# Ledger of designs, part 24: VHH binders against WD repeat-containing protein 54 (Wdr54)

Target 1, 334 residues: WD repeat-containing protein 54 (Wdr54), of Mus musculus (Mouse) (q9r0d8)
Amino acid sequence: MFRRERSIPLRSSAAALSNNLSVLQLPARDLTHFGVVHGPSAQLLSAAPEGVPLAQRQLHVKEGAGVSPPLITQVHWCVLPFRVLLVLTSHRGIQMYESDGSVMVYWHALDSGDASSVQAMFARGIAASVHFICVGTCSGRVLVFDIPAKGPNIVLSEELAGHQTPITDIATERAQGQDGVADMVTADDSGVLCVWRSGPEFTLLTRIPGFGVPCPSVQLWQGIVAAGYGNGQVRLYDASTGALHVQISAHARTISALDLAPEVGKLLSAAEDTFVHIWKLNRNPESGSIEVEHCHGECISDTQVCGARFCDPLGSSFAVTGYDLAEILRFGTV
Below, E stands for the ipSAE of ESMFold2; O stands for the ipSAE of OpenDDE; V2 stands for 0.75 times the mean of E and O plus 0.25 times the DockQ between their complexes.

## First folded at step 12 (VHH; framework vhh_enristomig)

Design m5 (from k5 with Y56K; at its last look DockQ between E and O 0.87; V2 from the best seeds 0.00; counts 0 for: pae E 2.6 > 2)
Fold by ESMFold2, look of step 12:
Structure m5 (fold): chain B 334 residues (1-334), chain A 119 residues (1-119)
Amino acid sequence: as target 1 above (334 residues)
Amino acid sequence: EVQLLESGGGEVQPGGSLRLSCAASGFTFSSYEISWYRQAPGKQREWVSTIRSGGKTNYAESVKGRFTISRDNAKNTLYLQMSSLRAEDTAVYYCARYSDYWSLSTDYWGQGTLVTVKP
């Protein structure tokens, strides 16, 4: 099925952060944009499918003169109906850039308290829903930013409560236009999941209790919540009811990334156990039950995976970042 | 200023061939990625093919094996050689420019040339 292809060199190795690879797929241009975090910097690349970097840029969190850049927690391309913004989260807060990372359009600082305090704050978890960008925080609150069609007049429109521990990840899906249909899921360090419907006021539809294990990565696809846990389990829940349908012992170590190829219903899971697995998700047309089939397992020798993402909408290729690895590994179907 | 002018459209029978041209002026043509798009009557525009400044090509699935994009940098001209034409290829064909590899949208379009494949 998959074979290793030419890697893309990085200036710095990937940090040991879950979800430490972001991708923007541009299939009509036959391009993929990559974002990888290392400490206070993010490396952005635009590459051809053969793994040839055609453009690159390095970002730091923008600060005043003489201030060291803070550690970055995540970068993510947020695709909105009228624009695409590159969002960067850190221990100082949130910065939003034009999609190429060249111009900052908005900045939101987290409240750090007294300047002498040693208590760290951070943002983590980024997703877009309709014209909103949602960002998680270490308190468990989710910040909702209302994004205008043009210009920098971004406002914090809502703060969502539902978590008591740091947000780990946020995922969204386009709603079907029906009442009660979920289009966002948030996850935290205790394994709690909250399922939402976005709108002028976000509605909490379902809260799925944790079981004492962190949930570093989540995905939402056709009313299915896919959650990857610190014990290596993947769990599939019905988004509308919160009911657990499938529990998979997918990995021996913490899952560090989940990704979807939504046009084909493929789920990618990657973990610190050096494995990447690809699963096919479906619903039984008779019962409506969620089903899963294992499609592919890839052992990435000597690599603690920190990020993994599909590079195309059909899930025919994926990319991997690893702790202390100064390259993006790539795999594609024959 | 920047101008893109398509030509070579016309009527053809099913299975026929046609070559479109796009004359470029007002910029360094050889430095830019250029694409063909098409718009059928009553439909939205769709991507057809792209050629990079270095000559690499890419095609929509619906035209692979039938269409060939090329460029002549000395003449500042983009071409689309169409073969095995079908009724569904009937559309106005446009050439369009991207400013760089980071851009998400084209910055200039031609006015289009009509291709009609008789039923």
Scores: ipSAE 0.391, ipTM 0.693, lowest interface PAE 2.6, mean pLDDT 88
Fold by OpenDDE, look of step 12:
Order: C-alpha cells, then structure tokens, then sequence
Structure m5 (fold): chain B 334 residues (1-334), chain A 119 residues (1-119)
C-alpha cells in the first residue's frame, strides 16, 4: 500500500502542462533529481530519499527578440548510454544542457515559417534512443538529433514525417540488442500513434489511427504501446501490428501523464480528474495477449494532476505535480 | 591537487574480514560525498557504497549487511569494513569523490587496492 510521504517544496507553482515533471534517479548516490516546468522557467531539484531538497537550480529559455519570455513546454533528462542531457522544449525552440543544467550545449530555434501565421510555434515530446534525442514539434515533425559522447557537436540528423498534427509525447524503449524491433512511439493531438525503429535512418513500422481524441501521453514496453487519451481512456496496442488489445476507462478526464517502471511492467497514469493509478501490464508469452491489472489508486484532492513519474525502477514510489501546486507530492510503499 | 589513496587490500579466506582505507588530500574532505567502487576481473566496475557529507550511507544490495562504510573527517579518511567475504567480492576496490549533488559521475578516483577472497 502506498502512503503519502514528505513533499518537496517548489519556489513556484507548476504549470498546467501535461508531462511537466521529469525524474532522474541516481541509485548509487541515493539521490533523485526532479525537473518541473513553471511557465518561463524550469526548476531543477536534487533531493534525498526523504524528500529533503539538497540543491536547486532554475533554468530559463534564452531571450529571443520577443516581447515576452517564451514558455517552456517540457523538461526531460535524456539518458544515453554514454551521456545524460537535460532537454528543454519551448515555444521558441529546443535547448540541451549538461545533466546538471549548468551549461547549455546546444540550441535549436524553431523555424517561424511565414510571419503571417499567428500560430504559436512549440516543441514537445522528448525521448532518447541509442545515441539520438528525438523531439516533437507543433507541425507534427519529429526532430532527430545525433548526440556525441562529449561536447557541443550535436547535429540535426533527420526529420521524421508521420504526423499531421502537433506531437504530444514520445516514448522509447531500450533495445535489448534485437535488430528490427520497434523502439520508439510518437503521439499527436489527433490521437495518431506512430511506431518507429531507430537506426542510422529511422523507419516507420506501424501507424495506429486515432479516433478523434488527443493522446497527451504514451509509453512503450516489450512491444506494447500504452496510450493515454483526452477522454480518460488508456489503450494498449500491439506495437508490431497496431492492434488494440485493451481499452480501459481509467480516468474521468484527460490523462496528463503516463510513466512506466520497465523492470516490472508497471504503468503509472495521472489525469485532470485528480486521480493517479498504477497498473500492471502483462503479456502472455504463449498467446501474445496483453492483460492489465489495477494495482493502486490515489486521489489528489482538489488537484489537477499534470505530471507523474515513478521514482524507482521497481515502481514502489512515485512523484506527482499539480496545477498551481508549489510542491512535488511523493508516495511510497510501506 | 586532489588525491585519493586506497590501502588495506590483500588476500583473505571466505568468511573473513578486511578493512579498506582511503586517504584523501587536496580538498575539504568533510564537505564531499565519497563512494567505494569495485572492479572484478573481466567485469565492469560496479558501485559498492556511498557516504554523504552528513554521514548518511547507502549500499549495493550485494554487500548490504556485510559491508560498512564510514569516514573520519579529522583524518580525511574513508573506510570500508568488509565482513563475511565471498569469492565474488574479489576485485580491485576504488574510492571516488562526487563533486556536488548534481554530478552523475565521480570527478576523482584512487588507484585502487586489490582484495582477493580465496580458500
């Protein structure tokens, strides 16, 4: 059973954005890093297991020629085999930092097409695959950046075209060395899902049609695509065939975040309906059928939940952010 | 110059005990988090234990209950008390420093001391 633990105080309230929370675990140091989006800034926290903040940093998007500071849409630690980078997406572009946020190593400005389109440009959806970082855009394109082991020599290597609506989320699974397996999924505002294989060239393997509802969050686990939708549904798809296996009315409102504990196959779901749920995913190796079991439900009173992440590999603890909440809520098993 | 120097390694029988030391110099020892790592022949280096500046300790599951990390700030020395040693504990043991609470990796390493557990 999960219990509420000591919260981590924030200097400012969390923005009303889906997936506005990132968590980086440092098991060897018994530390957890948290990243939270606060509009024009991202707050980084290094915390002890007890929820005691040990260090704090604030990042801002570099001021461009605009009158108002750009809003951050997402913060995420990208863990590559040889390097960890902190990535910030905003209405102006993409910033990549050293893992501690101390040095910006790369900047990508979003192309403001024809000045005439009043449509706000933005990036969102961040994931790492092999030595690449993938970032979604409002045009539906996914930018693929080649990341060197050291230094600032990051290069835009590819732009993926699979979506016609803004990207909402990207998830990757570490390829256990099996060639040809899908290792990335992208989602958009129309609910379309694209399954990709990473490589020197990314290949679209499967396109899963939407049903007219946005997909704000998506995960990939052992050939299973878990998708959270604006109508509160969680759907589980076979990544290879695109077939729908399970549909759950998990929430009463839009799902704002999904997270996965990959070692145990636990799925965390959070939504605007104030609820957070933990699910157990199972794939029958004989039949190939996908099953899901509800494990835990938590109500965050009077809180629109925006971000939710597991804080350990076993899924025995998780953290939550809420709209206009000036703290990170923590829950752990007793 | 920052220096870390391990000592206390040697041969020991299974079930035996050994105490390692790491002498630190060139920095304010008491302000830093220090860790032990080990590398067995043909294997990757693995984390063993960490002690924070405030004295809080953490251990890998493989050594939990058998190893104890401690520090003497007055002597600028880190210790690893090893008990109930097993053959799989055979490795070169390293002490390493973390620069701050943000760092993902250690910034300084010792040269290591060899521990051999054999009948």
Amino acid sequence: as target 1 above (334 residues)
Amino acid sequence: EVQLLESGGGEVQPGGSLRLSCAASGFTFSSYEISWYRQAPGKQREWVSTIRSGGKTNYAESVKGRFTISRDNAKNTLYLQMSSLRAEDTAVYYCARYSDYWSLSTDYWGQGTLVTVKP
Scores: ipSAE 0.613, ipTM 0.833, lowest interface PAE 0.7, mean pLDDT 93
ESMFold2 (binder alone), look of step 12: mean pLDDT 82; pTM 0.817

Design m6 (from k5 with Y56R S99P; at its last look DockQ between E and O 0.37; V2 from the best seeds 0.00; counts 0 for: pae O 4.6 > 2)
Fold by ESMFold2, look of step 12:
Structure m6 (fold): chain B 334 residues (1-334), chain A 119 residues (1-119)
Amino acid sequence: as target 1 above (334 residues)
Amino acid sequence: EVQLLESGGGEVQPGGSLRLSCAASGFTFSSYEISWYRQAPGKQREWVSTIRSGGRTNYAESVKGRFTISRDNAKNTLYLQMSSLRAEDTAVYYCARYPDYWSLSTDYWGQGTLVTVKP
């Protein structure tokens, strides 16, 4: 049973972008870092469970004087084994910062190929896999950056092909080193999903065709791909085979966020229909089939939900951003 | 110079109690979040407990209900009251400071104090 908690004020509202809330959980310190995008600005907040913002920072994509800063598409903390980087994607490309946003350590500009083109370029979709950071692009390519344990010697090590439309989201999970175990999923505006194994060269394991709607948000947990679609469906696929196991009419409108509490196997879905639902995922030990049960539903009145994330590893609290709201809403169990 | 100095370690029987202290100097103690960590021989250092400048506490699941962290800002001292000690609690215990609310890591550590729970 979730209860509304004190909201965290934002200096500016959240933009109407899918996945427009990022968190970095600091359970040893009982703190959560939040990231929210509006236009050319990312607002970063560090807050205690009692709702007191203890630190705030605003971040813009760096550029020359007199040039309008580009619109940011996503902000995300990439947690790697030996470091954490804050990654921004925008219409100019990718910037990577120290985890507190204070120092930029790397940037990658998207190449247009033809200076006379008016085609929109952007990056979107950010995830970490082992020591790699993977970022989607509007062409459907996924850029793989090899991240050193220390220092700025980040390199673009690979570009993955598998999508023909803009990447919407990327999700990863840690594998136990087994061959053929999927540890990354990518999604695009046509609803195509690609399932990968990371390594010195990334391997495409499975391609799941779309069915005429975009897939704005995905998650990967213990060989289960959870995909949230523009028609409000949540679908659960076996990552190794691509087989559809479960189809849920979870929402009346576009799903704008999925999140996972991996220690307990809980999935959060949020949509433009103003609802957030929490689901429990499991796999039947006898048949291997994927199972789901509904745990909780919350109505977030009078606002399109554009971001939602769990704030702790056990899924006992979550936060929500809404279009045109100047606050982060929070909910927790008591 | 920032300094953290642990004391109070020693040998104790299973089920016993021990109180560790961490004396702080060279900074405004009351403004900083301070944690206890421990490291058993051959193992990675692990988080035990944290106390925020405002007094809110948090504990690792393995010690919850048995250990109590506290601070005395007037004496610039951090404490860890340990009870119901078990063999797996044997470790060197360190106090450590976080520099701000953004940091993911501590910036200063004490030299440690050894706690041994005899089999």
Scores: ipSAE 0.583, ipTM 0.793, lowest interface PAE 1.4, mean pLDDT 89
Fold by OpenDDE, look of step 12:
Structure m6 (fold): chain B 334 residues (1-334), chain A 119 residues (1-119)
Amino acid sequence: as target 1 above (334 residues)
Amino acid sequence: EVQLLESGGGEVQPGGSLRLSCAASGFTFSSYEISWYRQAPGKQREWVSTIRSGGRTNYAESVKGRFTISRDNAKNTLYLQMSSLRAEDTAVYYCARYPDYWSLSTDYWGQGTLVTVKP
């Protein structure tokens, strides 16, 4: 049973943005790090166990020649085998920082193609695979950055073309070193999913068609693609075949966030309908069938939930952000 | 210059024990958090254990109850006592230094020492 725990206060309220919360816990440090998007700024917080705040930092997008400060679309810690980077996406581009946000190590400006396109440029969707960081764009392209073990010598190595609509989310699974296994999934505003294999060159393995509903959040676990949609549905697909295995009417409104506890196969879903749910995913190794069980439901009263993340690998705790909420809500098992 | 040097790796049978050492130099050893990591063939590097400057310890679930991290500040040495070793513990083990409580990146790594658990 989950219980509400001590909240973490925010200096500013969370933006009405899907996946506006990033959480990183390194057991080695016995600290939990939180990143929350609030318009032109991202707030970084570190907390000790039980929600005691230890440190706080605000990051801003570099001021360009624009009249208004650019809005941040996502903040995410990318955990690589050799380093951790904090990545910020915005309407201007992509910023990469040292893990504590103290030093910007890389900047990528989004090319405003034809001056004539009235459409605001933005990046969204952040994930790490091996020594690459992948970032989605409004054009549907996924930018692949080669990350060195040290230093600022980050290089754009590849642009992936699989989508025709803006990327909404990217998820990766740690490759167990098996060649040929899908380890990345990308989603877009049309609901299309692309399954990739990472490597010196990324390869598109499977394209899953949309059904006319945006997919704001996606996860990948043991060959299962979990996709959250604007109509409140969670769908589970086989990553290798693209086949739909399970469809759940999980929420009454658009899903704003999915997260996965990979060690236990728990899926966290949050939506604008004020609910957060935890699901258990099971794959029958013999039949290959995918099963899902509802484990927990929480109602965040009068709150449009925007972000939700597990705070530990076992999925025993999770954090939630809401629109106009000046705190990070925490829940843990007793 | 900051240096970390791991030693004590070798071959051991399942159920056996092994003690790893990490000799540190070039910094005030007692002031820093030090950790053990491991990397198995074909797998990503994973955290094993950490000991803080104050002596507080933490362990990965996979090694909890079997491994013990300790430090000798007088000798500038970190230890990892491994017991009840399993095949899945086979890996190159690294010691790493963390600069502060906020940073998630490690400043320095050793070269590693290989532990092989096989019948």
Scores: ipSAE 0.026, ipTM 0.368, lowest interface PAE 4.6, mean pLDDT 89
ESMFold2 (binder alone), look of step 12: mean pLDDT 81; pTM 0.822

## First folded at step 14 (VHH; framework vhh_enristomig)

Design n1 (from m2 with L104F Y108H; at its last look DockQ between E and O 0.83; V2 from the best seeds 0.00; counts 0 for: pae E 2.4 > 2)
Fold by ESMFold2, look of step 14:
Structure n1 (fold): chain B 334 residues (1-334), chain A 119 residues (1-119)
Amino acid sequence: as target 1 above (334 residues)
Amino acid sequence: EVQLLESGGGEVQPGGSLRLSCAASGFTFSSYEISWYRQAPGKQREWVSTIRSGGHTNYAESVKGRFTISRDNAKNTLYLQMSSLRAEDTAVYYCARYSDYWSFSTDHWGQGTLVTVKP
């Protein structure tokens, strides 16, 4: 039932990075903010529902005078109980900005901890859990930042171990609820998943082994881990036990993005095979088994999908970025 | 010297109507998005309605169909026409400005005007 809508032009194309589309929904103002990475730049756009761009901004990693900006790996709006921060990761580290990207409030450099001049450093994977912002690194460590309600007094409170390869993505629980067994999932280039309980000290609840394939994108919803893999599989795990419930050969090539419409339990998967699929997730109330149904398939014209996100909590519209595509494509229900 | 000044509050019976005004000065009113918020006794401020510089409007679910936001750019004035008022609408009403499309929150507030709907 989805149809192509007006696209939003970009100054340049999207870089070939998984999860290369960030969305901040502002439903009271009837606005959506988009963030897209190309090289050393993050492009920020604010758009009306009909797809008309109302404002644009370009953001670079701050560097000293005369130093070229490093390549950006991800840009993401972290929504916290008291504030929204725009977080930017790169080959030099992590920068946190006010939500409009206008002022930097915090900076964390990735220093060489090992005496290895042949290894690359970078940060990748950004998510917020309550008042924490968590960021992955190329070593497989996850940095946990404690974010105050106001001001720049941000503290690196913890480093999480559990991965031996670069972090690809981090996701936090999208649903409200009493249980709250699992708060966060981290994924890496070997396909290992770690499931965490957040708090003053993060606790590893379970570790789901890989099977020889990277996991570029993950989501967590109502205790369901949805993982998208480099071989095009989507897998659904129980977050508390790590048990595999569903394995779907969803795509022919690497899954580059997963997103979730939390109010209705819809999962979006997008891949380098140029397809986007929408799935409905449920738990059987009698057995507790995770169930999935396919809802929609969309071919995104001869373009490797780099990012895909729902533009509303009900999953009635979504947006897509593609490699070498100088626009954000938009789709909506009739 | 941005200034927002609300007026038009008062007491009304249930089912009654009021029109609130917000007089703006110190900025180019026609270029800015302006919102109404309200705060009932003992509660947090809540969003009521927004009108963009281009005239697009949006409303909180609790007031849709009963309240109408409008602006008169020649008079630099924002209005909220309230109809079918209920006891739950009793609150101090504020107008507030967004600085641009990027702003997550408002940058200037009025002093407020009290609306009381008798039980």
Scores: ipSAE 0.416, ipTM 0.763, lowest interface PAE 2.4, mean pLDDT 88
Fold by OpenDDE, look of step 14:
Structure n1 (fold): chain B 334 residues (1-334), chain A 119 residues (1-119)
Amino acid sequence: as target 1 above (334 residues)
Amino acid sequence: EVQLLESGGGEVQPGGSLRLSCAASGFTFSSYEISWYRQAPGKQREWVSTIRSGGHTNYAESVKGRFTISRDNAKNTLYLQMSSLRAEDTAVYYCARYSDYWSFSTDHWGQGTLVTVKP
């Protein structure tokens, strides 16, 4: 059973964005880093296990020639084999920082192609795969950046064209060294899912059609695509075939966040309906069928949940952000 | 110049005890979080224990209950008291400093001290 633990105070409230929480655990130091977006700023927190804040930093999007302050859409720590980068996406572009946010190592401006289209450009959806960082765009393109082990020589290596609507989320799974296995999934505002294989060139393996509902959050685990939708449904697909195996009316409102504890196959879902649920995913080894079991439900009273993440590999704790909430809520197993 | 120097390593029988020391210089020792790491032959370096500036301690599961990390700020020295030593504890032990609460990596390492647990 999960219990509420000491919350971590924020200097400012969380914005009403999907996936508005990044968590990075440092086991050796017994520290957890948190990232939360609010308007033009991202709040970074380093906290002790008991929820005691130890350090805080605020990042801002670099002011370009634009009249209005740019809004941040997402902050996320990308863990690569040789380095960790903090990535910020905004209406102006993509910023990559050293892990502590102290130094910007890379800037990518989103090309306002036709000067005539008043349409606000933005990026969102951030994930790391091997030595690549993938970032979604409002055009439906996924930008793939090749990240060197050291230094600022980051290069845009590919642009993936699998979507026609804005990217909402990207999830990756660490390839257990098996050649040919899907290791990335992308989602968009139309609910379309694309399953990719990373490599020197990314390859589209499977396209899963949408059903007219946005998919704000997506996860990938052992050949299972978990998708959260605007109608409150969680769907589990076979990543290889694209077949729908499980559909759950998990929430009454749009799902704002999904997260996985990959070592134990637990799925966290959070939505605007104030609920957070934990599910156990299973694949039947004989039939190949995907199964899901409900493990836990938590109601965050009067809170539109906008971010939720596990805080440990076993899925024994999780953190939650809410719209207009100036704290990170924490829950742990007794 | 920041320096960390480990000492106290040696040979010990299984079940025995050993105390390692790490002498620090060139920085305000009391303000920093410091950790012990170890590397066994043919294995990757692994985290053993950490002590924060405020005295909070943490341990790897493999050494929990057997090892105790401590610090003497007046002497600028980090300690690792090892008890109930096992063959698996055989390794070069390193002390390492963390520069702040944001870093994933240590900024300074000692040269290490060898601990051998054998009958």
Scores: ipSAE 0.343, ipTM 0.711, lowest interface PAE 1.4, mean pLDDT 92
ESMFold2 (binder alone), look of step 14: mean pLDDT 83; pTM 0.844

Design n2 (from m2 with T50N; at its last look DockQ between E and O 0.69; V2 from the best seeds 0.00; counts 0 for: pae O 3.7 > 2)
Fold by ESMFold2, look of step 14:
Structure n2 (fold): chain B 334 residues (1-334), chain A 119 residues (1-119)
Amino acid sequence: as target 1 above (334 residues)
Amino acid sequence: EVQLLESGGGEVQPGGSLRLSCAASGFTFSSYEISWYRQAPGKQREWVSNIRSGGHTNYAESVKGRFTISRDNAKNTLYLQMSSLRAEDTAVYYCARYSDYWSLSTDYWGQGTLVTVKP
């Protein structure tokens, strides 16, 4: 059973955006970093057993003199084999920073399609696979950046087609991949999912059609695609075939966040209905069918959840951000 | 210039004890998190323990209950008290500094001190 822990105060409440919480765990230092978007800036905060926060920093979108900075859509620590980058997406494009947010190492401006769509342009959806960082766009294109082990020589190596509506989220495999296991899943505002194998050229393995609702949040673990939808459903698909195995009426309103504790196969779902639920994912060893068990439900009183993340790989703790909530709530097992 | 100098290594029998020291100079020692790492022959360097400026300690699972990290800010010295030593603890032990809470890695290392636990 989870219990409330000390909250982390926010300078301003989280923006009302799905997936508006990023976490970087530093277990050798007993330290966890959190990232939360507020307008044109991201607030970075650290928690430790002896203090919350021990450190805080604001990351501002870099712009030219006299230009109002664009609204941020997401901030995310991308963990690569030899490097960690803090990636920021906005209505103007993508900025990539050293992990502490102090130095911008790369930026990519989105091209406007026409004048009527200028302020509707944005990037959204950030994930890392091996040495690639993938970022979604409002057109449905996914940009693939090849990241060197050191230095600023980052290149846009590929653009993926497969979606016709804005990308909502991107997730990469949280477990080591088998040759039949997908590496990445992308989701969009129409509820379409695309499942990819990463590599020097990304390959579309399958496309899972939508069913009339957006898919704000998605996760990939051991060949299981977990998708959270605007109608409150969680669906579990086989990543190799695209087949629907499980449909859960998990929430009464839009799911705003999914996360995975990869060492134990626990899925976190959070929604505008003020609930966070934790599920155990498994495959039947005889049939190969995906199975799910409900483990925990937490009511976050008077809070429309915007972001929720596990704070450790075993799923022993999680954190929550919400609309009109000027703190990050934290929960841990007793 | 920032300097970290380890001492106190040596040979010990299984079950024995040693106390390592790390003398710090060239910076305000009391303001920094300091860590112990070790590198066994033929193995990757691994984290052992750390102590934050405010005194909070953290330990690798393999050494919990056997090792104790401490600091004496008046003497600018970090310590590692090692007890119930095992053959697997044989390694060169290093002290290292983190520049701040945001850094993912240490910025300065000592030269190391060898601990040998004989069969």
Scores: ipSAE 0.679, ipTM 0.861, lowest interface PAE 1.2, mean pLDDT 90
Fold by OpenDDE, look of step 14:
Structure n2 (fold): chain B 334 residues (1-334), chain A 119 residues (1-119)
Amino acid sequence: as target 1 above (334 residues)
Amino acid sequence: EVQLLESGGGEVQPGGSLRLSCAASGFTFSSYEISWYRQAPGKQREWVSNIRSGGHTNYAESVKGRFTISRDNAKNTLYLQMSSLRAEDTAVYYCARYSDYWSLSTDYWGQGTLVTVKP
């Protein structure tokens, strides 16, 4: 059973964005790092065990010629085999930092040379695959950046086309070295899902049609695509075939975050309806069917949950952010 | 100049004990988090233990209950007391400094000291 633990105070409240919480656990230092977006700023926090705050850093979007301050859409730590980068997406572009946010190592502007497009540009959806960082855009394109082991020589290597509506989220699974396996899923505002295989060239393997509802959050685990939708549904798909195996009315409002504890196959779902749920995913080895079991439900009173992440690989703890909440809530198993 | 110098390595029987030291110089030792790492032959370097400026300690699961990290700020020295040593503990042991409390990486390493656990 989960219990509420000591919260981590924020200097500013969390914005009402989907997936508005990034967590980086550093076992070697017994520290957990948190990233939360608020308007033009991203808050980076480090906490010691028991939720003791240690340090905080604030990042800002690079100032451009725009009249209004750019808004941040997401902050996320990308863990690569030999490097960790902090990626920040906004209405202006993509910023990549050293893991501690101390140095910006790369900037990508979204400015379409066409002065005429009145349409607000933004990036959203961040994930790492092998030595690549993938970032979604409002046009439905996924930008693939080749990340060197050291230094600032980051290069845009590919633009993936599979979506016609804005990307909402990207999830990756660490390939256990198996060739040919899908290791990335992308989602968009129309609910379309694309399953990809990473490599020197990314390949689209499967496209799962939407049903007219946005998919704000998506995860990939052992050939299972978990998708959270605006209508509160969680759907589980076979990543290879695109077949729907499970549909759950998990929430009463839009799902704002999904997360996985990959070692144990636990799925965390959070929504605007104030609830956070933990589910156990299972694939029947005989039939290949996907099964799900409800494990835990938590109500965050009077809080529109906008971010939720596991804080450990076993899924024994999780953290939550809420709109207009100036703290990160923590829960742990007794 | 920042320097870290490990010592105390050697050969020991399984089940034995050994104490490693890391002498630090060139910086305010008490202000930094210091770590022990080890690298076995043919294997990747792995984290062993950390001690923060405030004294908080953490251990890898493989050494938990057997190893104890400590520091003497007056002597600018880091220690690793190893007990119940196993063959798999054979490695070159390194001490490393984190640049600050926020840094996710180490900025200085010692040269290492070899620990060999064999019958």
Scores: ipSAE 0.033, ipTM 0.394, lowest interface PAE 3.7, mean pLDDT 90
ESMFold2 (binder alone), look of step 14: mean pLDDT 84; pTM 0.847

